# Designs tried in a protein design chat: VHH binders against p49116. Part 95

Target 1, 238 residues: p49116
Amino acid sequence: EGPLLSDTHVTFKLTMPSPMPEYLNVHYICESASRLLFLSMHWARSIPAFQALGQDCNTSLVRACWNELFTLGLAQCAQVMSLSTILAAIVNHLQNSIQEDKLSGDRIKQVMEHIWKLQEFCNSMAKLDIDGYEYAYLKAIVLFSPDHPGLTSTSQIEKFQEKAQMELQDYVQKTYSEDTYRLARILVRLPALRLMSSNITEELFFTGLIGNVSIDSIIPYILKMETAEYNGQITGAS
Below, E stands for the ipSAE of ESMFold2; O stands for the ipSAE of OpenDDE; V2 stands for 0.75 times the mean of E and O plus 0.25 times the DockQ between their complexes.

## First folded at step 6 (VHH)

Design k4 (framework vhh_7qbe_3; at its last look DockQ between E and O 0.89; V2 from the best seeds 0.00; counts 0 for: pae E 2.3 > 2)
Fold by ESMFold2, look of step 6:
Structure k4 (fold): chain B 238 residues (1-238), chain A 119 residues (1-119)
Amino acid sequence: as target 1 above (238 residues)
Amino acid sequence: QLQLVESGGGLVQAGGSLRLSCTASGSDYAMGWFRQGPGKEREFVASISRSGGYTYYADSVKGRFTISRDNAKNTLYLQMNSLKSEDTAVYYCAADRWGRYLSPSYDYWGKGTRVTVSS
C-alpha cells in the first residue's frame, strides 16, 4: 500500500557506554555490542511489513539474519563506535590467549580471518559513503531474505525484499542521479555479509553476555520486549 | 544538536582568493556550502560526502572553488579562487544528518560568514 520504510525507520543512533575506559575490556566491548544488537532488533521490529508476518515468522527471520543486520550496524556505526580500536583490542586479547594456550591455532586463524573480512567490509562501506537511507534499505533487504532454510511465508518475504530493492533503486536514482553506478556498487557489497559467522561474532562481541547462551536462543525474548525496556538496553540506562 | 560556526569571510578584490572554514561539533555528516547574495535567494555552492571522497559543485563555481574537509579537526573548508563580484554573498555551512552528499535538504545551518568582492 505504502512505502516499505518511512523516514522514522532511517534513524539509527547508537550511544556508546560512557566513559570510554583507558584500556578496552570485555565488559565495554560486550555492552557496546549489546546496545547495537538491541538497536538493530528495535529497528527491525518497528517495520510494518515485519510486524505483518507474525511472531513465529519474525523469530525465524531474525534468527536467520541477525548477524548480517549486526554487521551492517557495525559498518554504519563504525566511526561512533571507534570500531577499529575495539577490533585492535580484541586482536591483542586473542594474542594473549595464544600465549596462554587457551585457544587452538586453527581457531585463532579462523577468528583473525573473520576480523580482517569485517574490517574490509566496513572500509568498503565507508569508501562508498553509504547514507542513512541506503543503510536502512540494505538492512531491509537482508532482513526480508527468503532464501534462508526453514522459513515459512517465503513468497511474502520475497515480495517485501523486492519492495525494499525497488525502493532502494528509486531512492539512489533520485538522490544520486549523477552517479550512474552507485546502486550496483552498493549491492555488490551484500554477498560479503554471508561470509560472516554468527558463532565468531558471538565470541568476538558477546562472550560476556549471559555466559555461553547463544544470541539465537534470546531472540524471541528480545523481540517481545516492551519499548521502554528496549530503549534502556540501547542506552544502557537499565 | 550539531553546531556549525563559519569563519574566514571578508573583503577581497576581484580575482583574489579566500578560504572559508566551518567548525562542526561532530564529523558524522555530509556537508555543504550555500550562499545568499543581496536580494537573492539562497543557492547551492558545493557539497562533500562524510569521508570527503565525493564532491559536487554548482556550475557557477566549478574550477574556481574547492570544497574539502579535515575530519580529524571536524572542519569543512571552501577555497574560493578567481573571485568575481557575483560571488558577493553570505556563505552558509550546512549539514545533512543522513549523510547524503547530494542532499535535497539540509538539517543544520551555520549563521553565515560575509564575503564581499570589490570590483
Scores: ipSAE 0.552, ipTM 0.825, lowest interface PAE 2.0, mean pLDDT 88
Fold by OpenDDE, look of step 6:
Structure k4 (fold): chain B 238 residues (1-238), chain A 119 residues (1-119)
Amino acid sequence: as target 1 above (238 residues)
Amino acid sequence: QLQLVESGGGLVQAGGSLRLSCTASGSDYAMGWFRQGPGKEREFVASISRSGGYTYYADSVKGRFTISRDNAKNTLYLQMNSLKSEDTAVYYCAADRWGRYLSPSYDYWGKGTRVTVSS
């Protein structure tokens, strides 16, 4: 069979809302995050192996790993997003809630730690200078994770993950032959993704836009959205 | 489209030093230096990752040349020391959009700057 990923899957271009406001408001942050989420989901959908799993299975798969995909997307698009500025803005907005005593001390700690973990992860990925191909394969590896509870077709998912891993290995060996341990260095970053709470991510990036609607509940709709509709929305909103 | 403009080339005596610069219209690229000597094919000289954390050199220039970058200035540098007549070439700046500091094919190229090393 052919490769899991092709060159078409390497492209991951996020278009930010325009213009960027002087002060990053909640709406801008949520819109930016939503665009990244949509891009990530549609990226997954563009993979033939993902399609081959069927609608029910691939929906379940995305529900299980959307936070990890989103986080990898944040890292990959950190520069174009001005992620540090966005995170700072999020913290500033949280200060209002803090001042109003809307959050417990423990909750504040959890949220701040999560922001720290996100920033640290993205910084670590930048430090490693992960390239577009490597990001594509890393996303595929986390997408086709068979170890999430409740998944069907786990054997097939495992096979796809193995294929992603093998292709990444081959790519790194071919491209970075002089860097003997590069593959290991980039793979050891994946566990950090599992330390991050999807609930907190949702609260930080999406609550202002989707309100009480969960990312989990909208994933099926995102996956069914036509790419043309998505692109039109992005161009129209910019 | 990314624009690359090389500068700093010139005439230098063998054993001398020269510093090349490449100004880019952006900084989110892995970048590299190539050179093409008279009657020779274009060859790899050095490359640097986006953050500058990784560098790679051709064996022929290792220990003599240093590639660096200032992302705040969107500028790539090549410090060339202990220059030899064999280093005479047009030097080109290149950038890879995928962030590969060991790119098999760079996407953007400058027009080049000439370096001549006299005996």
Scores: ipSAE 0.840, ipTM 0.926, lowest interface PAE 0.5, mean pLDDT 93
ESMFold2 (binder alone), look of step 6: mean pLDDT 85; pTM 0.873
ESMFold2, look of step 8: ipSAE 0.491; ipTM 0.803
ESMFold2 (binder alone), look of step 8: mean pLDDT 85; pTM 0.875
OpenDDE, look of step 8: ipSAE 0.837; ipTM 0.925

Design k5 (framework vhh_7qbe_3; at its last look DockQ between E and O 0.37; V2 from the best seeds 0.00; counts 0 for: pae E 2.3 > 2)
Fold by ESMFold2, look of step 6:
Structure k5 (fold): chain B 238 residues (1-238), chain A 119 residues (1-119)
Amino acid sequence: as target 1 above (238 residues)
Amino acid sequence: QLQLVESGGGLVQAGGSLRLSCTASGTDYAMGWFRQGPGKEREFVASISRSGGYTYYADSVKGRFTISRDNAKNTLYLQMNSLKSEDTAVYYCAADKWGRYLSSDYDYWGKGTRVTVSS
């Protein structure tokens, strides 16, 4: 069998909404996050192994792991997104919500702990200087996780995950041969992704969605959407 | 589009020191220094990761040269100590768009700065 990923799957180019406002608001944050989500879902769609699983399995996989892919995307794009600035703005908005009594104290604690975990994850990935190839393989490992409940074709998904792990191993050994422990150092970062709550991610980044629609419900539409259609909706040009 | 501009080259006596600088238009790259002597192929000198946490050196310069970066200023440095006549070359700044701190291929190159070491 051929490689799971090619060089075209390493490209992960996020463009931010323009212009950036002096004071970040919910609309800017939601548009920025939506662009990353779209990029992440279309990245997954571009993988031949993903395409081979069939539509029901593909939708189930992405519904199970979208938050982990999104979190890897945040880490990979943290500089271009100015993620630290976005998170600071979110914390300021939470401060205002406390004054207005819009959230319970227990919920605020949960949300602040989530923000801290997200910041620490992104910082740990930056400290390791994870490269673009490594991010691509890590995202593939996360995407092809066979251990989510309700999945079909789990044996094939497991084979693809093992392929992604093998390609990451081969890449790291070839590229970073002098750093014996790099693969292990990278892989021990992945469990933190399971600590990220999809509900809290929606609250932090996607509160501007109209109609109170969950990310779960729109994933099938995102996966079917052509890049030109998405760009037309954002720019008003088609 | 990444732009790389080297500076700091010049004439120096053997045993002396120079510091080269490379100004970049961005910080999201792993970077390195290469050099090319007259009639020779370009050779690797040193590289550094995006954060600056990982550095690598050619054996010929290890212990004498130090690569560093200041991401607030988008600047890469090469501190060159205990210079030898063999270090005479045009020095080039390079960047890898994928962030590999050990890269076989670099995507962006500066025009170079000349270092001449006289005995």
Scores: ipSAE 0.491, ipTM 0.803, lowest interface PAE 2.3, mean pLDDT 86
Fold by OpenDDE, look of step 6:
Structure k5 (fold): chain B 238 residues (1-238), chain A 119 residues (1-119)
Amino acid sequence: as target 1 above (238 residues)
Amino acid sequence: QLQLVESGGGLVQAGGSLRLSCTASGTDYAMGWFRQGPGKEREFVASISRSGGYTYYADSVKGRFTISRDNAKNTLYLQMNSLKSEDTAVYYCAADKWGRYLSSDYDYWGKGTRVTVSS
């Protein structure tokens, strides 16, 4: 069989809402995050192996790993998104809730730690100079994770993950032949993704836009959305 | 909008050396060099990561060309040694914000500087 990923899967171009406001409001942040989420989901959908799993299985996979994919997307698009500025804005918006004593001390700590973890992860990925190919393979590896509970076709998922790993290995060997331990260095970053709460991510980036609707519940709709429809929304909103 | 300005091009004899520079109006971009010879399509020459920690080269220039950057000066360099007639081209500086270092799909481009290698 052919490779799991092709050059077309390396393309991951996020279009930000325009114009960027002087003050980043909740709407801008949520819109930006939503675009990234949609891009991530449609990227997954563009993979033939993903399609081969069927709608039920691939929906379950995305539900299980959307936070990891989203986080990798944040890292990959950090410069384009001005992620540090977005995170600072999020913190500022949270200050209102803090001042109003709407959040417990423990909750504040959890949220701030989560923001710190996100920033740290993205910084670490930038420091490693992760390229577009490596991001694509890393996303594939987390997408085709067989260790999530409740998944069907776990054997097939495992095979796809192995294929992603092998292709990444081959790519790194070819491209970074003088950097003997590069593969290991980039793979050891993946566990950090599992330390991040999907609930907190959802609250920080999406609550202002989707309200009480969960990302989990909208994933099937995102996956069924036509790419042209998505692109139209981006161009229309810009 | 990022501005890129190349310099350092000129006439050089085969076996000679040139150093190209590219000044960028902004920072935090992956940078690269491309070239377009007479009657040829634009081709990848070299690229460098944002931090400068990694460099990438076309096979045709590997071992002869060195790409580097000074982020404090917002400047990209291309040291070209052992130049050949085949290296004759307009050299373009380019910046990318996505990290596809080996791609030709860069976001910003300079106007180019001409390098002519005589036999």
Scores: ipSAE 0.605, ipTM 0.838, lowest interface PAE 1.0, mean pLDDT 92
ESMFold2 (binder alone), look of step 6: mean pLDDT 84; pTM 0.861

Design k6 (framework vhh_7qbe_3; at its last look DockQ between E and O 0.89; V2 from the best seeds 0.00; counts 0 for: pae E 2.9 > 2)
Fold by OpenDDE, look of step 6:
Structure k6 (fold): chain B 238 residues (1-238), chain A 119 residues (1-119)
Amino acid sequence: as target 1 above (238 residues)
Amino acid sequence: QLQLVESGGGLVQAGGSLRLSCTASGSDYAMGWFRQGPGKEREFVASISRSGGYTYYADSVKGRFTISRDNAKNTLYLQMNSLKSEDTAVYYCAADKWGRYVSTEYDYWGKGTRVTVSS
């Protein structure tokens, strides 16, 4: 059979809301995050193997790994997003909540640690200078993870993950032949994704826009959204 | 789209040194140097990753040339030491949009700067 990913799957271009405000408000942050989320989901949807799993299975798969995909997307798009500035803005907004005693000390700690973990992860990925191909394969590996509870077609998912891993290996060997341990260095970053709370990510990036609606609940709708509609929305909103 | 402008080329004696610069309109690219000598095909010289943490050199220039970058200035450099007559070429700056610091398919190219090494 053909490869899991093609060159078309390497493209991952995030368009930010325009113009960037002088002060990053909650709306701008949430809009930016939403665009990244949509891009990530539609990227997944563009993979033939993903489509082959069927609507129920691929929806479940995305529900299980959306936080990891989103985080990889943050790392990949950190420069265009000005992620450090966004995170700083988020912290500043949280300070208001802190001053108003809306959050417990423990919760504040959890949220701040999560922000730290996100920043650290993205910094680590930048330090490794992960390229577009590597990001595509890493996203595929986390997407086709068979170890999430409640998944159907786990054997098929495992096969796709293996294929992603093999293609990544071949790519790294071909492209970075002089860097003997590059593959290992980039793969060992994946466990860090599992340390991050999807709930906290949702709260930090999406609460201002979606309110009480969960990312879990909107994933099926995102996956059903036409790419043209998505693109139109981005161009229209910019 | 991305503009690359090389500078620093010139005439230098064998054994001498020269530093090339390439100014880019952006910094979010892996970048590299290529050269094309008289009657020769364009060949890879050196490349550097986006952050500058990784570098790669052609065997012919390893130990003599150093590639570096200043992202704050959007500038790529090539320090060339112990120059040889064989290093005579037009040197080109290139950028890879995928961030591959080892690539044969760069997306953007400069117009080049001429380096001549005299015996």
Scores: ipSAE 0.805, ipTM 0.907, lowest interface PAE 0.6, mean pLDDT 92
Fold by ESMFold2, look of step 6:
Structure k6 (fold): chain B 238 residues (1-238), chain A 119 residues (1-119)
Amino acid sequence: as target 1 above (238 residues)
Amino acid sequence: QLQLVESGGGLVQAGGSLRLSCTASGSDYAMGWFRQGPGKEREFVASISRSGGYTYYADSVKGRFTISRDNAKNTLYLQMNSLKSEDTAVYYCAADKWGRYVSTEYDYWGKGTRVTVSS
């Protein structure tokens, strides 16, 4: 059926809430993260192969991989969203919670380990200078992962993942022909995504939302949104 | 829209050196230098990744030219040493919106700065 992704699927432009507050706060972080989440879901839904799997399969697939897609989005948009500043603000808040005896030591350890893993992942992707096409294919590989429990149409999902892998390989070899090991360096980064906890991602980035609902519960709603609603959520225009 | 402004062009004797600068309005781009000599097509000179960790050079300038960037200043540089008369050209700064440091298609271009190498 032709290529899995086209140039229109490479576009991934995050716009930040404006104006930037004098001090970062929960509302700014949550809105920024929500824009990235909706941008990621819009991207996934725009892929013809994803559309071909059907609504029930789409929901199951996104529930299984949303945190990995979100984490790739954080790495891709880390500079635009000033992710280092956001994570520093979260760390300072956690340190204040320890000093004021507001949070358990076990939870703080889990959250700090997750922040460390996220920082290391984003740094490794930045050092490789992963380009927009490479990110698009990496997101497709993550999206069409057949080994998550509860998935329907696993054989078709596997074929789409293999197609994404093949197209990434062809792209890297064509574009970076003098860098023989680039594909291998990129693919070795993917296992780190499975170490990212969706529960902790919700606490770090979706605090306002977590108090009411989980991301898992809103996935069917997000996938059914019309394009105008997506654009409003991505830009904060509602 | 990204704005690119070159500077540092001028007249120099063969064997001399010159440094070109390009100021960008943003930093999240892979960037490069191109040149167009008298009566010639525009040709690739050098490129650099978003972080500055990867560089690529045309064979004609390898060992003589060095591309670099300062992301804190949103500035791209081209250090040109051991200049030859065939290096005479208008030099253009360019940026790739997809972050490819090895690219044949660049999305944003400056107006150019003239370099003249005299015997």
Scores: ipSAE 0.415, ipTM 0.771, lowest interface PAE 2.9, mean pLDDT 86
ESMFold2 (binder alone), look of step 6: mean pLDDT 84; pTM 0.866

Design k7 (framework vhh_7qbe_3; at its last look DockQ between E and O 0.88; V2 from the best seeds 0.00; counts 0 for: pae E 4.0 > 2)
Fold by OpenDDE, look of step 6:
Structure k7 (fold): chain B 238 residues (1-238), chain A 119 residues (1-119)
Amino acid sequence: as target 1 above (238 residues)
Amino acid sequence: QLQLVESGGGLVQAGGSLRLSCTASGTDYAMGWFRQGPGKEREFVASISSSGGYTYYADSVKGRFTISRDNAKNTLYLQMNSLKSEDTAVYYCAADRWGRYLSPSYDYWGKGTRVTVSS
């Protein structure tokens, strides 16, 4: 039995739409987010253990954790995405909606808090200087979470999660042997992902592009998308 | 392709100080200093994480050397104090694309700058 992840799973390169506009419009934000989402899901798909769960289970698993994977992706790609600028732009767009009285006070608060939580999480991850390997394992741990309702093959999912955790331990011990508590510091960040609303994330990053279509509904299609098609879209959009 | 250019090397007396710089063509890399003395293998000196929040030093330079970085200037520094003859070496700047400040294998290397400590 080989490792859950290989060096090929560490690579996580997001290509941003080009050119970057001087003013970040909704389309640019949504396109950027979509690329990250696709990259995240195709990353999951590239894991043999993920494939072994079968299509139905895979779909269910991704539906359950896509927001967490996406958020980890935001943290990992924060620099290349200029995430702070994107979030600021989102806030600006929201302000326009506020001025038009399209949102209730409570909703505004919820959305602003969500943006704050996203920023805080990404900042916290940056402070920890999480490396590419650690991100890969963290994503795997999040992906193979057996505690989501409605999942099949939960025993197998649990096994894969344990394997991811063990490999992360080994990696951290090997790479950061002088930092005794690094593993703990990294793992304690994971609960923050569960505080993130998938609905609000979807609204902030994807509504301008997919309209009334839910991320949940398009996940099966993304997972079935050919890598060549994905790559073509990235190159074609530039 | 990341380019690394070291500077600041030279001749210094034992007990003296020297500051090395490494200019990088890019940011967001964990970076480190290595050195290779005459007739010796290349050895680790110090490393720093991408944000600068974590640093690590070889035992031989702890308390004497300080690694730092200015990301706004895309520059890595090595402040070397209390220099010894044993510190004589070509010093190399290195960067890790995975963000590992304790990288087992750095991806990018400079050409090096020579430091000579006279007794």
Scores: ipSAE 0.784, ipTM 0.904, lowest interface PAE 0.6, mean pLDDT 92
Fold by ESMFold2, look of step 6:
Structure k7 (fold): chain B 238 residues (1-238), chain A 119 residues (1-119)
Amino acid sequence: as target 1 above (238 residues)
Amino acid sequence: QLQLVESGGGLVQAGGSLRLSCTASGTDYAMGWFRQGPGKEREFVASISSSGGYTYYADSVKGRFTISRDNAKNTLYLQMNSLKSEDTAVYYCAADRWGRYLSPSYDYWGKGTRVTVSS
């Protein structure tokens, strides 16, 4: 009943840590990625349809899709983040790990292939000039994915995904009426998100976390945070 | 907040050309040009997507004006050819924060640069 998303769900402002260090390091990359993760989780939690699924379903759903939301966030914020510079710094760090024999050659190949896929995805999204409304609907489509194993309420999740798809279609037709194939060009980008490994994303962007803590393990705590605490984590402030 | 500064306006004879530029203090915006003629309401002229890959023009300028951008310089351009007296206006640079190259509204505006076309 009513629209799935309102204009308040289109806002997605990422603020980078200041000042930017002369040499990018693990702390800067992890802080930047953490801000994006918290911004993405706060966005998801603010959606009435997401709230309606209940707390246990919310946790399961976010565990299944957080990497897809994060990857869409990377594409949306690639310029603000200077993502190409961050990825170059990660590649240089990986080369140092080869010299110090810290990673196997097979693992490094796997990680480099993932970086290449991420770069190609972000470049393809940039060439389409995806707008803020389109990103909001795309994130809703990946959030309300009913086909993840272990989900309950899959019928309701499917209905919300269908609603997100229809609202995106209506938006694109109204806003870009002279660009007949825009919706199709946008939607064919989504399958690439399923190729992104959450474990490799953690290794690339979240190696600064205390201990070996997976994003899966902290999601219940992130979703239960007070609003003021969320705002502090998103901006890196109290 | 985003700051937009136009330049390149001036006096030109009908049939002549001018190139307007607009420098921005940031990136990742869809941008456009608008104009306001004497005693008239502000009207749309042209728009361009954040990457520069998509453009759109008002019918009155189509074929005569070209919008472009150089994202390395954070600069938007409007090349105006075959100018007519009807093109006399203050030209404004504008940006849409949501990246819509066919935007119904714009969030940031420059102060404008005057173009006068004499006969």
Scores: ipSAE 0.281, ipTM 0.714, lowest interface PAE 4.0, mean pLDDT 86
ESMFold2 (binder alone), look of step 6: mean pLDDT 85; pTM 0.874

Design k8 (framework vhh_7qbe_3; at its last look DockQ between E and O 0.84; V2 from the best seeds 0.00; counts 0 for: pae E 3.2 > 2)
Fold by ESMFold2, look of step 6:
Structure k8 (fold): chain B 238 residues (1-238), chain A 119 residues (1-119)
Amino acid sequence: as target 1 above (238 residues)
Amino acid sequence: QLQLVESGGGLVQAGGSLRLSCTASGTDYAMGWFRQGPGKEREFVASISTSGGYTYYADSVKGRFTISRDNAKNTLYLQMNSLKSEDTAVYYCAADQWGRYLSTDYDYWGKGTRVTVSS
C-alpha cells in the first residue's frame, strides 16, 4: 500500500516573525511558538495514514502527543528559532520574578528543571546531527503511539507506528550504512519526550494566547482549518 | 537561493599543501567537497555533518586531506596535504538541505576553484 511518508512530508520550513526585536518579548516568543505548533499540526494532517483514522481519532492522537511533536520541532528548528537565546531570556525573566516575590520557589524549580531537560534533549539531538528524513520518521513514530489512554483504534495505530519504525530503519541502513549503531543512538532519545510537561510548555511558549485557553482545547480547530481545500485535495478534484 | 563561493585554489608543487575555503550565504547544511579532473567525472572527496561532528573521506585522500567547518562564519574548509598530480582538478563545494552527511545527492553547488599540482 506504499510508504507511510513521502518526500513531501520531509519538508518542514519554519519562518520566524520579522524583524527580530532588540529585546525578546512574550509576543515574539508566542508568535514563533505558534508558527511551529501550526506547522507541526498541519504536518500531521498531511499524512495519508493519519487522514485514514478519522476526525475523532485524529483529535485524540494530537491531544495525546502535541507536546512531543512540538518538542521534536523545537529540536529540529533550534538554529532558525535561536532557541538558546529564547530560553536564556525566559530564565532571566524567571529569576527576576523570584526577586519580586511573584512566583513560588517550588513552581520556579519545576520550570527550571523542565528547561534543563529541554536543553539536554535538543543538545543530544544536535550532537547526532539528525537529518530531515530522520526527524520526519521520528515524528511519525511519536504521532502513531498506540499506548495513550482513551484511543479507539489502537490496532491500526500500532500498525502505522511499526511501519514508521520499519521505514526509519530502512532509511538509516541505506543512508548511513557505515554507522552501525546510528539507529539505536537515535531511538534511545525518544523516551525523554514523554517526560516533557504540556502545562509547562504552555507557560514557557504560549503565554501570549488570549485568555487561559489550553492548547488541548484548540487542537480540533487547528485540525479543521481550511477543511474544504483539504478535502478537495483528498478526493483528487481539480 | 543558497550561494556557495569557493576560494583558495591555485598552482602548487607535488608534496605541497593548500587550503580551500567555501563561504555559504544561508542556513546550516551538511556539506562536502567534490572534484572533477580533466576529462573525468565529478567524484566525492570529503563530507562533514551540520555540527561538524561526523566526517567522511574518499579512500584516495584519506590521511592527506582534512575537512572542517566554522559555523560562526558559515565557512567550510579543506586542508590538502601531500598533494599529488592526481589531485589536479576543479574542486566544488556542495550542501545538502536535509542534513545528510553521507549523501552524494547534494542540492546546492558552488562554481568551483581550480587546483593544479605540478611536478
Scores: ipSAE 0.364, ipTM 0.746, lowest interface PAE 3.2, mean pLDDT 85
Fold by OpenDDE, look of step 6:
Parts: sequence; C-alpha cells; structure tokens
Structure k8 (fold): chain B 238 residues (1-238), chain A 119 residues (1-119)
Amino acid sequence: as target 1 above (238 residues)
Amino acid sequence: QLQLVESGGGLVQAGGSLRLSCTASGTDYAMGWFRQGPGKEREFVASISTSGGYTYYADSVKGRFTISRDNAKNTLYLQMNSLKSEDTAVYYCAADQWGRYLSTDYDYWGKGTRVTVSS
C-alpha cells in the first residue's frame, strides 16, 4: 500500500562502453543501446508492483512497451550517450547502405523519418528539462499501460498506472508549484512515443549486435538476468 | 564529484551592480544561487534549469537579479542590479543532480563569495 516508486527508482545511470572510439562503429552503437535496454528493463524489474504482476504478465508488459521505455531512456541519457553523435553515425552507416542499393526508397524514407522522430522527441524532452523523478514516473506510466493487446491483469495494471500518474502529479505540484502547467506539458509528450516503430528502432540500434534475434525474444532472458551479471557487463568484468 | 567555485563578489555601493560567476566541473545539473546574510539563515535567491530554459527567483530579488548559464563554459552567472544593503551576504552556488530547477535539496555547494553593499 506504499508508493509505487521510491527514491531508489529515480536513479537511472547509464555507463557507456569504454573506450569511445574515434569513429562510432556499429558495435559501439549496439553495445550502448543494449546497455540502455538492459538498464531500462532492470529498472522495471526493480519496481515491486511490476514484480507483483507475475513473470508472464511482466514479460508481456515489457514486450509491449520496451520501445517506449527505450526511447524515454534515450531522451534521459542523451548527453551521456552523445545521442546526436550516435544518430549521425547511424545516418552515415545508412548512407553507405543506400549507396549499395540495399534499401528501397520507401524504406529509406521510413528509417530517416524514424530517426527524425527520435531526435525530435529527445530534443523536446530536453527543452522541457525533465528531471530524474519525472522521467521515473513517465516510464512507470508507459510501463503500466493497460491498453496493449493480449495483456492479463489489466485491472491491476491500470491501478498501477493511475498510481504512477497520481504520484507524478503530487511530485510536480510539490516541486514545481510555480509552474502551473508543467504536468500537462510533460504528459502531452507521451503520445509521441506511440509514433515510434519498434521494428525500426530494433533495426537501427540492435541488429548489428544481435543479428536476426528479436528484442521480443530476448526480453524474458533480460528480465531473468541477475543484477550481478548486468553489473559485470557494465564494468567489463563478465 | 562536482566542484563549484564562486567568484565576482566584492564591495559595491547601494544602487550599483555586480555579476557573480560559478564555475562547475559539469553542466548536466540544475543550478541555483543562495545567500546567507549576517545573522540570517541561508536563503534561496535564484535557480536555473539544466538547459537554461527555466528560471525562478525569490520575490526579494525579482526584477533586479538575473540568473543565466553558459554550458559551453561550464559557468553559472548571477547579474545583480539595483543592489541594496539587504543584499549583503555570502552567495553560494548549488547544483542538483536530478535536474530540478526548483530543488529544495541541492547536492553540491560552492564555498561562497562575499557581496557587501554599502549604504
């Protein structure tokens, strides 16, 4: 009956691969993205309400919203990641593929538009100066979305989402009392997440590392990954 | 660990102006100015968001003080105009790691710079 999120859920620290190469190669980009993905999913896993839904429901929930969580993570970690540089590198790699006639004109357009949408979203979030608490609550709101098809325990998920919304509201009211419309400004950004294609995101950030393996298929394994294993990967000690 | 170093303090006549600077070892923080006058408690002066898009001022300094930042220089500024004797204080720079420009619990603090306004 306590709060959905605690101060421990506000911490969201991404550690980038080291060293950063002079030229951002596909491996570096994919590794960086993977770390963010793992961090995002393990963040979700650390929420008691998430745990209470059970393993099957948890997996389904993350499968439904991983792209949104990942995108929020990109926005939140944009500086640490040098996201603009990463996106530029991705575009450069894409251009090479274009030169080799590996992609149709329509596909190129779709991918470029997706990159634009990602950049625009992250820029919009930066302009709003979203803080760590707000990001945590926004991630919780998208995580506990009951409107995805195929979910079980939708009533409980809805309750958790409402709780996240209420806690965010209380936080914003308390912290930003002089900014009357801040809550509305940050919530109105959430619909943009639904415009993002998970397939294109996967292709841009993950195909170089996981090949033909889908994010959907590895989500259960990520969720079961031990924290020690994850930490080991971050420190390079695994 | 973030390091904050204030500068620009000094003696100024009432009605005069002064510009304070705070050099930070990082730029991904919301930042603020506080002051502590003689025999008084530390009080909020102004704050600015990480990107500089949002600012907030104490009522006592509204219209006279301007907070700004140059992230390329890792520097926070406080332009103080129309200074009053009541503005005499040690001014401190502070940073919030969560990016809260209206933070009530800043994580990092400078050592302060003294501003004295003579009547």
Scores: ipSAE 0.815, ipTM 0.915, lowest interface PAE 0.5, mean pLDDT 93
ESMFold2 (binder alone), look of step 6: mean pLDDT 84; pTM 0.859

